Miniprotein binders against CRAL-TRIO domain-containing protein C365.01. Designs and how they scored, part 7

Target 1, 355 residues: CRAL-TRIO domain-containing protein C365.01, of Schizosaccharomyces pombe (q9uuc2)
Amino acid sequence: MADIPADRKKIVQEGWSRLFSDIEQPSYIQKFPSQESLYVSFFEQCAFDDFDLTLLRFLKARKFVVTDSSDMLANAIVWRQQANLRSIMVRGENGLNQNFVKASMYFIWGQDKKGRAIVFLNLHNFIPPKNTKDMEELKALILYAMENARLFLDSEQNAAKGVLGLVDLTYFSRKNIDLDFARVFAETFQNYYPEILGQALIVGSGFRMALFEGVWSIGKYFLDPEVRSKVTFCKPAQVSGYVDSKYIPLSMHGQFDETKLYERAPPETAGIGKPENYEELDKEYVDAAKEFIRLTREWIYAAGKPQEAEIEEKRKAFKYECKKLWRKGVALRPPNIYQRLGLIDANGHVDWSKA

## First folded at step 8 (miniprotein)

Design m50 (from d4 with L59M)
Fold by ESMFold2-Fast, scan of step 8:
Structure m50 (fold): chain B 355 residues (1-355), chain A 82 residues (1-82)
Amino acid sequence: as target 1 above (355 residues)
Amino acid sequence: SEELKEEIDKLREEVEKLKEEAKKLGVSPETIKELIRKLFELLWKLYKILKETGDPELMMEIIELMREISKLLEELYKLRES
């Protein structure tokens, strides 16, 4: 498990103090079906890698202003419940609209030269929603994708640097443009998935790049300046400066045959997951969340006292147990395509040697 | 095709008028805000036309106008912050 940077310890402690104050308010608790579901949502939000690294993402997103950062995290925990993320993940791939799944709007494969997982965005496969039902189902697919992308952020290096988004414009056309949809999801990603994106490459040339640039004249204003600054436009030949040719798609003159990814994947045969399978896990998540909060308060109180080192060691060990417990939840989900391909194991651990 | 080209030409004329207004010495903060609002209105109108036409030449004319408006917006935002 990663250690908190020494110069960030006090801010992290202040962040947790504020968050714990927020989640204990009756007005906040009322937003959840039960106090237990609040603890489950808290655990699912924070334990995927390291609680403190998760808080640091929100701190960084709000320029280390503790009140803004902690409020943002509290809002994300509520949003997970409101967006029905647990249900989406429990049901798995077979619970999604299969027309959207088979369109292959995205895939995750390989690492860039900085060690960031690469998220390939195939905009030419984007199907604009025709009605509110389509919009809801497309949102479910994207949230499923974002939650699975978190599995690729579990290393210290990846957690700090985020992912590399790679937008392939090779087949991009007018039919793939929907700025209303783009606006909604830009807001969602900025509010609830801070510091997930390390850099985005918009890769194309000629007319297709010009078309995207035209639309970008409006779309860039949907993004916060900090997020917008992470976007780089480049030609296919320039991608090798960022990504080894082994992971560059054939469509961009690299060596990676993305069609073989889907050909190699075994079909998902576990079926749609069931909420009742999570009853025991939920109790463990609640207990773990409460113990983390208790240990963190004890850690804060122990600052400068003789017992500080002992409590700090116990808390670090417990965070490691929490990450293992969170991964137990991943193993209960129907296996995603990366698990079926062997890139990640049943518990969500990535093996980059398989890519 | 001809009707869409005429509409694009009218939008281009409107962009040129806004450019001239933006170059006036001592432009007020209120004028800058109005120019920004009008430029976004033009961008959304161009976006609508872009979605309607399948003519590559007209699409490129629209894209060029959108790029031009984008540059003007960047200059106006800088001027507003100064």
Scores: ipSAE 0.695, ipTM 0.898, lowest interface PAE 1.0, mean pLDDT 87

Design m51 (from d4 with L59I)
Fold by ESMFold2-Fast, scan of step 8:
Structure m51 (fold): chain B 355 residues (1-355), chain A 82 residues (1-82)
Amino acid sequence: as target 1 above (355 residues)
Amino acid sequence: SEELKEEIDKLREEVEKLKEEAKKLGVSPETIKELIRKLFELLWKLYKILKETGDPELIMEIIELMREISKLLEELYKLRES
């Protein structure tokens, strides 16, 4: 079990105190269909990784300003409900527009040399949405992708802080450019998925790279300076310095044939999930969220007192139980492509030997 | 093609004028702010033309001009920070 750094303990405690105060406000609660749905959203947001490490991602994103960080996390919990994240994940891949799924705009495979999962972005498969329905369906696919990427961010298993984004420009063209969409996506990513990106490689050469650099002249200003500093431009030949050739796509002269993934594990084998399958689990999520809040308040109160160590150990054990409980929810989802390929088990644990 | 080429040439002239204004010693904070605003307006106009043209030569001219504007914006932001 990952633990919080000793020098961050006090600010983590302050962050939780502020957040608990915020989520108990009537004005906040009324943004949810029920108080139970608030606790479910809170649990889904925070329990995938250690609760404290999740809060630390929000703290780091706001330069450890407690008020800003806690407000950001509170907003993310509300946003999950408003964006219908649960519905998207319950229905699974077969609930999405299959033309968008099969276009293969992204895939996750392998690890870089620092142990970070690699998210490959095939921009040439992106076609700008032309109407509201297409926009909504494309957003659903992207949110589904972001939620599944969280399964690769388990700090306990690989100690990786984030993912390596790899943008393949091999077939990039003007048809794939939509700066209005890019701005909306950048805002969503930065507001609701902070500190997920460890590094981004923009990989290309010649005309394709020049074209991307042109639009990057505008697009880079959609990103916070901290996020922008993680972006590296490189040529295909330089990618081997970051990623072993067995994980580099064939389009970039590597060994990995990403075009065969959906052929090996077609979406129609996944099925579609049902909301009623979650009724019992949601009660356990609510109870676990309430108990975590109670234990965390007790932990804060015990700071500097004789019982501190005992409460801290009990809280650590409970966080571990919450992580196991969160994974039961993953098992209820229709299997995503990585589960169908054997890279992730039914409970969301990654087996890198399968990559 | 020729109409878009003329529009790009006019935008290039505007960029050169903004570069010369930016080179003046002791530009005020208000002048820097106005230059940044105008440069973003030019970038978005170039982006619109980039989406419309199919001519590879014009595309390269637009990209080069966007890169020049990007470099100038970076310099102006550094001046604003200092």
Scores: ipSAE 0.702, ipTM 0.896, lowest interface PAE 1.0, mean pLDDT 88

Design m52 (from d4 with I36L)
Fold by ESMFold2-Fast, scan of step 8:
Structure m52 (fold): chain B 355 residues (1-355), chain A 82 residues (1-82)
Amino acid sequence: as target 1 above (355 residues)
Amino acid sequence: SEELKEEIDKLREEVEKLKEEAKKLGVSPETIKELLRKLFELLWKLYKILKETGDPELLMEIIELMREISKLLEELYKLRES
């Protein structure tokens, strides 16, 4: 697993100490159906890549103020439960509004020149919600998308660089504009998925770029200054400076045949996952969460003592086992589009040779 | 259409008055805050018209005015920082 930067070890220890104190409070525990469901949510939030890198994302988002950072992470763990993220992921693509899925409002494919996975945002396919039901169903799609984006993060190579967001304005029009939804998306992204975005490219020219710039005059204020600083406007011809042409979609005058993604409707046989299939996994997640907390406390208390190095090595090995256990849960999900196309294996590992 | 064009012209006139106020030497923090509030009100009004109009000419006028307001907001934020 990835090593904690040497200058960040103490603040990571302080962050965990504060978080463990928070999640042990009766008032916090009461927010969950059971103490076991709290540990499951904690594990699912933190174990997907590397526990310490997850905490570091929250620390960085709050300028390394331990109390603010740990509270933010504690809130994300609660939010995961309240937003029914487990249910969304267990049910899979077939559990979503199929009109929104088939619109192809986003897809993930290829890597940029810095090795970051590319998330293509097809705003021209965006369907503004017409009512509260549509809004909740669109939120479910976005959460499904964000959770799947986590599969493309690699703590050893790319996690610190995040993903490259790429917004194609080629067919963008007035009908694709909804600032109320944009505000909700921005709040969710910033509060619960901090430091996932490495850079965002807004690609366009002429009237469509002018239209986006007009709306951006308001929309940019939904973003924290740190997130806003990651946004770059460019013309189509400049994209080759960031991304090899083999990964640029046909809709952006590139070479990638994205019809593979658009034509691959979720097969009826893929079905919807069953919550009861997670009973054994949840027990393993609870045990792993408790063991991680115990090892992390030992690690903190061993600071400056002869046994520190031994405990650090044991903890590092255990984090690796937790990542494998987390991916066991991915294998229980109905196959997502990337797994069906062979870009991701059954356990959620990305094979870039397939891109 | 003619009524919307007249409304846009009035909003443009309001923007010009706010630009003039912003260029005064030694504007107070309270004045800057009030200018920011009014500019955001104008942006949201323009956004609502943008969503409703199907007229390409009016749409372009709205976009240009929103971009002008955006530049003025950036200038006011710089003044607030200084």
Scores: ipSAE 0.653, ipTM 0.875, lowest interface PAE 1.1, mean pLDDT 87

Design m53 (from d4 with I36A)
Fold by ESMFold2-Fast, scan of step 8:
Structure m53 (fold): chain B 355 residues (1-355), chain A 82 residues (1-82)
Amino acid sequence: as target 1 above (355 residues)
Amino acid sequence: SEELKEEIDKLREEVEKLKEEAKKLGVSPETIKELARKLFELLWKLYKILKETGDPELLMEIIELMREISKLLEELYKLRES
């Protein structure tokens, strides 16, 4: 487990104090079906990597303004419930629109030269939604993808911070353009998945790049300046400067046959997951969330006191137990494609030797 | 189509007028905001035409004009005090 940077300890404590105050207000609790569902949402939001690292991502996104950062995190916890994120993840891949899954609009494979997992965005496979049902089903796919990307941010396995987004323009055309959808995606990504992106490469040439640049003249303003600064435009031949040829798609002169990814995966035969399977785990999540809050308050109170170091060690150990409990929940879900390919093991850890 | 070509030509003329306004020294924050708003409005109009046209020549004209507006917006934002 990574330690909180010494110079960030006080602001992390202030962030938690503010958040705990907010989530215990009747007005906040009323946004959830039950107080238990609030604690489940809190646990699933924060425990995937490390509670403090999760809060630090929100703090950094709001330039370390405690009130803005904590409110952003509180809103993300509520949003998980309102977006039915738990239901999407419980149901798994077979609960999604299979036409959208088969279109292969994205995949996660390999690492860049800085050790960041690579998220490939195949814009030529993007099908703009034609009605509200398509829009909601496409959103479900995107949220499923974002949640699975979080598995690749595990600080114990991945030394790099964030992911490398790679936007493949090889077959990009006017048919793949929907700025209204792009705005909704950008807002969702920035508000609820802060500091996940380390860098984004927009890869293309000729007319396809010109077309994208035209549309980007509007789309770039959907992004916060800090996020926009992470975007780099490059030619296919330049990608080898960022990514080993082993992980570069054949379409960009690499060695990775991306067209065979889904063919290599064993079929998903478990069917659609059922909420009933999570009742016992949810009780453990609630108990863990409450204990984390209690230990964190004790840690804040102990600041500068003789027992501070002892409480810090107990809290650190408990955060590690919470991460293991969160991974236990992942194991109950229908296996995603990366688990079926063996890239993610039974304990939810990424094994890059399989890529 | 001829109608879309005429619409693009009109938008190009509007962009040229906004470029002249942007060249004036001592442009106020209020003027910069208004110029940016108008340029953004032109970008969205061009985007709507881009989605509609099947003419490769018109499509290239739209893309180039959008690139010109984008460059102008970047210059205006650099000029504005943060």
Scores: ipSAE 0.648, ipTM 0.863, lowest interface PAE 1.1, mean pLDDT 86

Design m54 (from d4 with R37W)
Fold by ESMFold2-Fast, scan of step 8:
Structure m54 (fold): chain B 355 residues (1-355), chain A 82 residues (1-82)
Amino acid sequence: as target 1 above (355 residues)
Amino acid sequence: SEELKEEIDKLREEVEKLKEEAKKLGVSPETIKELIWKLFELLWKLYKILKETGDPELLMEIIELMREISKLLEELYKLRES
């Protein structure tokens, strides 16, 4: 099990103390249909990976300013409820606009040379939304994509820290540009999914790269400086320095053909989930969230006391059990394309040998 | 179109005027903020024209001008932080 770096223990404890204070405020609780739904949202936000590593992502995103970091996490927990993330994930891929799904605006496959999952961003398949309904349906697809990307960030699997975004500009055109959408995407990504991106490669040449650079003149200001520093512009020939040939797109003379993957696992076969299937699991999530909070408070109180080591050991073991419990929720979801292809099992574990 | 070419030329002239304002000695914090705001207004105007035009030559002129504005913004932000 991953453990908190020794030099980060105190700030992690301070972060949890602030967060627990925030979520117990009547003004915060009232934002949820019930206190139980607050604990479910908390659990779903934090238990996909180690709880403390999840908090550390928010701490790092706010330069280890405890108040800012904990408030950011508290806001993310509320946002999950307000954005209907549970409903999106329960319904699965078949609950989305199938024209947007079939357009293949993104795909996750393989690992880069640093062991990071590769997220292929096919901007040439993006068409700006024409109305509010299209915008809402496109947002649902993006949220579904981000939630599934979290499965590739599991530190207990063979996943490295963060993902590699690969933006293929080979077929990019003016028709694929929407800076209003880009701003909304950037805000959502930075506010609610901090430290997910390890690096982004913007790959292209000639006019298509120049066109992207033009709109990047505005778009870069939608990104926090730390996120922007992770963006690298490169030519197609330079991609081999980051990614093995088997994961370089055909458009760049590599071997990766996502079309064959879609043919093996068509979206129409996934089915749709039902909210009632989650009733018992939600009770377990509530109980686990409460127990985590209790153990974490005991851990904070035990600092420098005789029982500290015993409480740390119990808390570490319980965090591991919470992650297993969170994965039961993944098993209730309709299988995503990566599960249908065998890259991810029913419980959300990634088997990189299948990529 | 000829109308879009004229609009781009006017925006280019405005960028050159803002570059000259930025070169003035001892530019105040208030002036730097005003210049930054005006440069973003110009970038968004260029973006709107970029979405309308299908002329490759005009697109390249817009792209080049947007890159010039981006460079000037970077310099102004450095001055603001100093």
Scores: ipSAE 0.705, ipTM 0.897, lowest interface PAE 1.0, mean pLDDT 89

Design m55 (from d4 with R37Y)
Fold by ESMFold2-Fast, scan of step 8:
Structure m55 (fold): chain B 355 residues (1-355), chain A 82 residues (1-82)
Amino acid sequence: as target 1 above (355 residues)
Amino acid sequence: SEELKEEIDKLREEVEKLKEEAKKLGVSPETIKELIYKLFELLWKLYKILKETGDPELLMEIIELMREISKLLEELYKLRES
């Protein structure tokens, strides 16, 4: 398991102390249907990678200001419940609007030269929502996509941290533009999924690039300055500096034909999941969350004391067990497209040799 | 359409006026804020026209004007931070 950087140990402890104080407040607890649902949401937010690495992403996003960082994480935990993320993930791909799914607005495949998973954003396939129902359904697709992207952020499999976004403008047009939707997406991404973007490449030339740049004149102000600094505009020929030709789309003179992936893995094979399948796992998630909090408080108390090393070792072993437990939840989900293609196994582990 | 072309031309004239205002020595913080506000208003108006027109030549005029406004906004934000 990944270790906490030595120079970050104290601030991580301060972050947890603040968060635990916040989640014990009656005003916070009241935002959940039950205290058990609070612990489930906490566990699902934090255990996917490593609790401390998850907190570090929030700390980094708020420039290591403990109060701001811990409040941001507390808000993300309650947001998961309010946005019905569990329901979206339980139902799986077939629970989404199939017109949006089959449009192939995004795909995750391969790694860049720094070992980051590549998220392809096919803006030419973007279908702007025409009413409130469409907006709700498109949001569900995007939340589903972002939750699956977390599987590619596993610290043991992604040494570079984060993903490479690749926006292919080859077929981009006016029909694919919706700044109101872009603002909502940017807000969700920045507030609830901090530090997942390593870099974004906007790839195009000629009129289509000019069109995007025009719209970007407004859209860039939806992004925090730190996120904006990760965006690079480039021509198709320059992509080879970032990505091996094996993963560059054919439209950009590479070898990757994304359309063949969907042809081999039709969504209809996945089925729809049932909430009752999670009842026993939810009890284990609650117990694990409570034990993590107890061990973390013990760890904080042991700082500088003779028993510190023993408690750190026990806590590290428990975090590893929590990650395994979290992945049992992935195995209960209907298989996503990456699992159907063999890139990800039933428990959510990525096998890069398949890409 | 001719009406859309005329609307774009009027927006271009407004951009030129704002560029002249921004070049004045010793622009106040209040003036910078007002210029930023007006430039965003112009960007959103251009965006609305961009979604309406199918004319490639009008689209390019809108895009170029939006790029000009974007550069001016970057300059004004730097002045505000200084």
Scores: ipSAE 0.691, ipTM 0.894, lowest interface PAE 1.0, mean pLDDT 88

Design m56 (from d4 with I36F Y77L)
Fold by ESMFold2-Fast, scan of step 8:
Structure m56 (fold): chain B 355 residues (1-355), chain A 82 residues (1-82)
Amino acid sequence: as target 1 above (355 residues)
Amino acid sequence: SEELKEEIDKLREEVEKLKEEAKKLGVSPETIKELFRKLFELLWKLYKILKETGDPELLMEIIELMREISKLLEELLKLRES
């Protein structure tokens, strides 16, 4: 498994110490239905990647201020339970509003020239919510999308450690604009999914680019300055500097037609997994979370001591076992479209040769 | 409409006044904060008009004015940092 940078070992240890202190507070614990559900949420938040690299995403997002970073992670852990992320993922694509799914508001496929997974954001397909039910269903779709995007962020499989967002403005219009929703999305993205964006390309020209720039005058202030710095505006002709022609959208005279992938994708026919399988998984998640915390405390205590290297090796091996257990959880979910297309295997490993 | 055109013209006048205030050499941190909030409020007013109008000419006027306000906000943030 990937190791943390040597120059960040101490701050990672400080981050974990603060987080463990926070999750042991009665005021924090009472936010969960049970202590078991707290450990399940902790495991699901952190185990999709190396635990330390996951913590580093939160540390980077808060400029390596340990207290801010650890509080942010603690908040993300409780938010997962409150947002019902487990339920969304267990129900799969068929559990979502099919009108929103069929609109094709996003698709993940291929890698850019830096090896980052490409997330195509089709704003012209965005359907602003008309009422509270629409808002909750659109949020569910976006959370489903964000959770599946995490499968592409695994540092073991993706050295670039982020996605390239590609926003195609070719058919963008005023009816696709909802700044109230954009604010809610930006808050969710920044608070609970830090450092998943490597770069975003806003691609367009003429009136549609001008229209986007107009509303971006407000929207950019929903984003932290570091997130804003990752946004690049460009014309269609400039996309070839970032992305191979096979992944440039047809609207920009490239070769990528995601509609053919939707047509090729088998339908989701898998039902919801058996409750007993998730009960067993949750027990394993709880045990793994507790053991990770124990080993991490031993690791922190061993710093500078003769047993340090031995504890580090045991902890590294256990993090690998946790990732295998995380993949067991992925395999219990209804296969997402990327798994059905063969880009991701049943265990959540990305096969970049398929894209 | 004529009414929306007049509203945009009034917002443009407010932007010009705030731009002149921002050019003062001795602007305080409190004044910068107030100018930022006022300009941001104007952006939201323009956004609401943008959602209402179907007139392409008015849309372009709104977009251009929003871009002008955005540039002024960036200058205010630089002054705040200095």
Scores: ipSAE 0.656, ipTM 0.873, lowest interface PAE 1.0, mean pLDDT 87

Design m57 (from d4 with G54N)
Fold by ESMFold2-Fast, scan of step 8:
Parts: structure tokens; sequence; C-alpha cells
Structure m57 (fold): chain B 355 residues (1-355), chain A 82 residues (1-82)
């Protein structure tokens, strides 16, 4: 398990103290169907990588202001419940609007030159929602995509921070523009998935790039300055500076043909997860969350005392066990397309040799 | 169309008026706030026209005007923070 940078230890401890105080407030607990569901949501939010690295992403997003950072994380934990994330993941790809799925609005594959997973954003395939139902179904697709993207952010396997977003404007047109949707996406991404984006490449030339730039005159104000600073505009010929030819789209004269991957992928036939399996998992998640909180409080109180090193070692070992337990939850989900293609195993581990 | 061209020309005139107001010495925080609000209104009007038009020349005029407004907004935000 990853170690907390020494210069960040105190602020991480302060962050946890504030969050644990919030969890104990009746006004916060009342936002959940049960206290157990609060602990499940907490565990699902934080244990996918490392508890402390997850908190550090929220701390960085709020310039290391403990109160702002902890409130942001507390809000994300509540939001997971309100957005029905568990239901979306349990139902899997077959639970989504298949017209939106088949449009191929995004795909994750390979690594850039810094070791970041590449997220191909196919804006030319974007279908603007025509009504409230379409909007809800499109949001479900995005949340499904974001949750699966978290599997590619394992800090132990990938030293590079975040993902590389690659926006190919080759086929972009006015029909793919919806600023209302863009605002909703930006809000969700920034509020609930901080520090996931390492860099975004907006790739194009001529009219299509000019069209995007026009719309970007409004759209850029939906993004926090920190996120906006990660966006790079470039021409197709410049993409080779970031990505090997193997992962440059065919539209830019590279070798990457996403359609062959869709054709090769077996259909998802596992079906919806069994309620009894999730009931058992939830009990384990609740127990693990409570133990993490107990160990973390003990760790904070041991600061500067003779037993500090022993408690830190126990806490680090327990965080590793929590990550394994979180992965059991992935194994219960219907396999996503990356698992069906062999890039990700049943427990959510990425095998980059398959890309 | 001629009607859309006239609408774009009118929006460009409004942008020029806002530029002149922004250059006045000693603009108040309230004036800066109002200028920013008006510029965003103009951007959204241009966006609506951009979504509806099939004329490549008008599309280019709209894009250029939107970029011009974006530059002015950046200048006003700097003034507000100073």
Amino acid sequence: as target 1 above (355 residues)
Amino acid sequence: SEELKEEIDKLREEVEKLKEEAKKLGVSPETIKELIRKLFELLWKLYKILKETNDPELLMEIIELMREISKLLEELYKLRES
C-alpha cells in the first residue's frame, strides 16, 4: 500500500478527524436510509485505491483547506447514495440505455507515454438528450463510465497520476453540441471525482477545431481553473508527443481501431448481481469501515508517542486488506467490456500487457 | 440569411459598446459585474444562433465574435480581482 508523504501526514489526520466528526452528526446520518448504508458508501468511495490517497485528492482539489476538503468528501459520500451508484454498477452495462452504449461515446484503452490510462472521448458520437428520461439514462452511462475509470487509477500499478483524456474532433459537428449537458458533466466530474484527470488533449484542426473553440468560450467557465489548466489544444500531428502510434486513432493516421475491440468483446451474460451476495458484502464493508475509523483515531492519538510506528504498520496492513475487500465487490458486478476483453481481471486488476 | 446577418451585426455593435464602457477610467465593481453579465447574455445569444444556422460564413463570424467576447471577459475578471 502507498505511504502518505511525510509532509502531508498532519493534514491527512486533520481531514479524517473532521470527516469522522461529520459522520457522527444526526443531520448527516439522516441523509442515508440507514447508518449501515453510510458506512457502505464511505467504503465504496475511499477503499478502491487507498483511503489516504482518496482523501489527498479531495485535499488537493480544495487547496489543502481541511474544512472545505472534508465537506467535499462528505458530500461525495452522500451523493453516491442519492445517485444510486450501487444500483447502476450491480445492473451493469445491460442495465443502461443500449442506444447510448452502442453509440460508443467513450472508450478506455492503453497508456500514454507517462503511463496514464487513455480515455477516448468520441464527441462525434454524442447524442444530446431530447427529454428528462434521456438525460437520466445518459447520466447513468456517465456514472457507470466514471466508476469503471476508477479501476484504472490504482496508484500501486500506475505511478502516473490520473488519466489522459483524448478528444478527437475529426468528425465533430454542431449536432454533438449541448452546453446544458456539458455543465452537468462538469459539475459531476469536479464535485465527486476530483483529481482523476491528469491531462486532456483536444485534437483537431480547421473548421472543426474553430467550432469547438467557439463553444469552449462558454464551456470553459463550467470548469474550475485547476481543471481548465489541464486542457491542451493540439493538432493531430502533435499527438505522437503524448501517445504511441499504437494508441493514436485511425482518424489521425495512427493504429488504434476501437471498433475491432467492440467486435471482439463477448456479450455480457452474467446478469444482475444476486441480492444475498451484496447483503453479505455490505456487512463486511460496514465492519471494515468501522475498523478503519477506529485504527485511524488510534493512529492520530499515537502521534509522537512510542507506539506510533506499530500502529502505523497495523493501519497500513489493514488498508491493504480493505483494498482486497473492495475488489470482491468488483467481482460481484456483471463484467464490464474491459473485463470481457481481458484487460481487467474479475477483481478489477488491470493487465497492461493485454492492451 | 440576411436576417441572421443583421442580428449578428447588432450583437457586434453591443459588444463594441461594452468594450468602450470597460475602458472608462475608474469603473466600479458594480459596473464590472454588470458588464460581465451582459457579455454572458451575448455569448448565449450567439450560441443559439450557432446551433440554428447552416451558413458557413455566418458560423465563422459567430465564432470570431464569441472569441472576442471571451477575451474581454478575461480582462474584466482580472480587473475585478485587482
Scores: ipSAE 0.657, ipTM 0.867, lowest interface PAE 1.0, mean pLDDT 88

Design m59 (from d4 with D55S)
Fold by ESMFold2-Fast, scan of step 8:
Structure m59 (fold): chain B 355 residues (1-355), chain A 82 residues (1-82)
Amino acid sequence: as target 1 above (355 residues)
Amino acid sequence: SEELKEEIDKLREEVEKLKEEAKKLGVSPETIKELIRKLFELLWKLYKILKETGSPELLMEIIELMREISKLLEELYKLRES
């Protein structure tokens, strides 16, 4: 696992101290069905990557104000429970609205020149929700997408740089515009998935770019200034400065045949996970969460003391074991499209040689 | 539609009025906040027309006006923070 920069050690320790204090409050605990479910949610939130890098994403999002950052993370942990993320992931693609799935509103493929996974946002395929039920089902799809995007974020590769979002406006039209949904999405993304976006390219020219710029005059204010600063408008010819043509879709005059993603296997072949398969895993997640908290408190207490180095090494090794344990949970999920295509293995490891 | 064209022309006049108000030296923080509020009201009105209009010519006029409002909002936010 990556080492915390020396100049960030103290603020990371302060962040954890505040978070542990927050999650021990009776008012916080009462938001969960049980204390065990709190620990499971905590583990699911933080263990997909290095715990400290996960906290650093929240710290960066709140300009290293410890209280704001730790409160944000505590809110994300309880939100995971309230949004039923485990249920969404256990049910998999087959549990989603198939009209929304088949529209292919997004896909992930390839890496940019900085090694960031590319998330292609197919706005021309966006289906605005017609009612409250559609909104909830579209939200489930988005949360499923965000959780799978986390598999492409790894501190050992490029987690600190995030993903490259790429919006191709070639086929964008007014029927794809819903600013009410855009606001809800922006709030969810910023509050619960901070620092996941490294950069976003809005690619277009002529009328369709002008149309997007028009609605962006409102939409940009749904984004925090820090997120907004990551958005770059560019022309199609400039994309080659960011991404090799082998990863650019055929629809954008590149070499990647994205139709293999559009013609993906029927959802019923993906199956549905069973909640009971998670009972033993959840016990391991609870134990691991408790041990991480204990080791982290011991690490904080050891600061400046003779045993500090020994505790740091033990804690680093344990963080690695937690990441391995988290990936056992990925293996229990129904295979996502990237696993079915061979880009990601059963445990959620990305093999870029397959792209 | 003649009616939509007239509505867009009226919104354009309101934008020009707000631009002139924003250019005044020493405009107060309260006035800046009120200008920002009015500009967002105009943007949302333009957005509603944009979603409903069948005229390509009117659509382009709406887009251009929205872009002008966006530039003015950026200037006002800088003044508000200064």
Scores: ipSAE 0.695, ipTM 0.895, lowest interface PAE 1.0, mean pLDDT 87

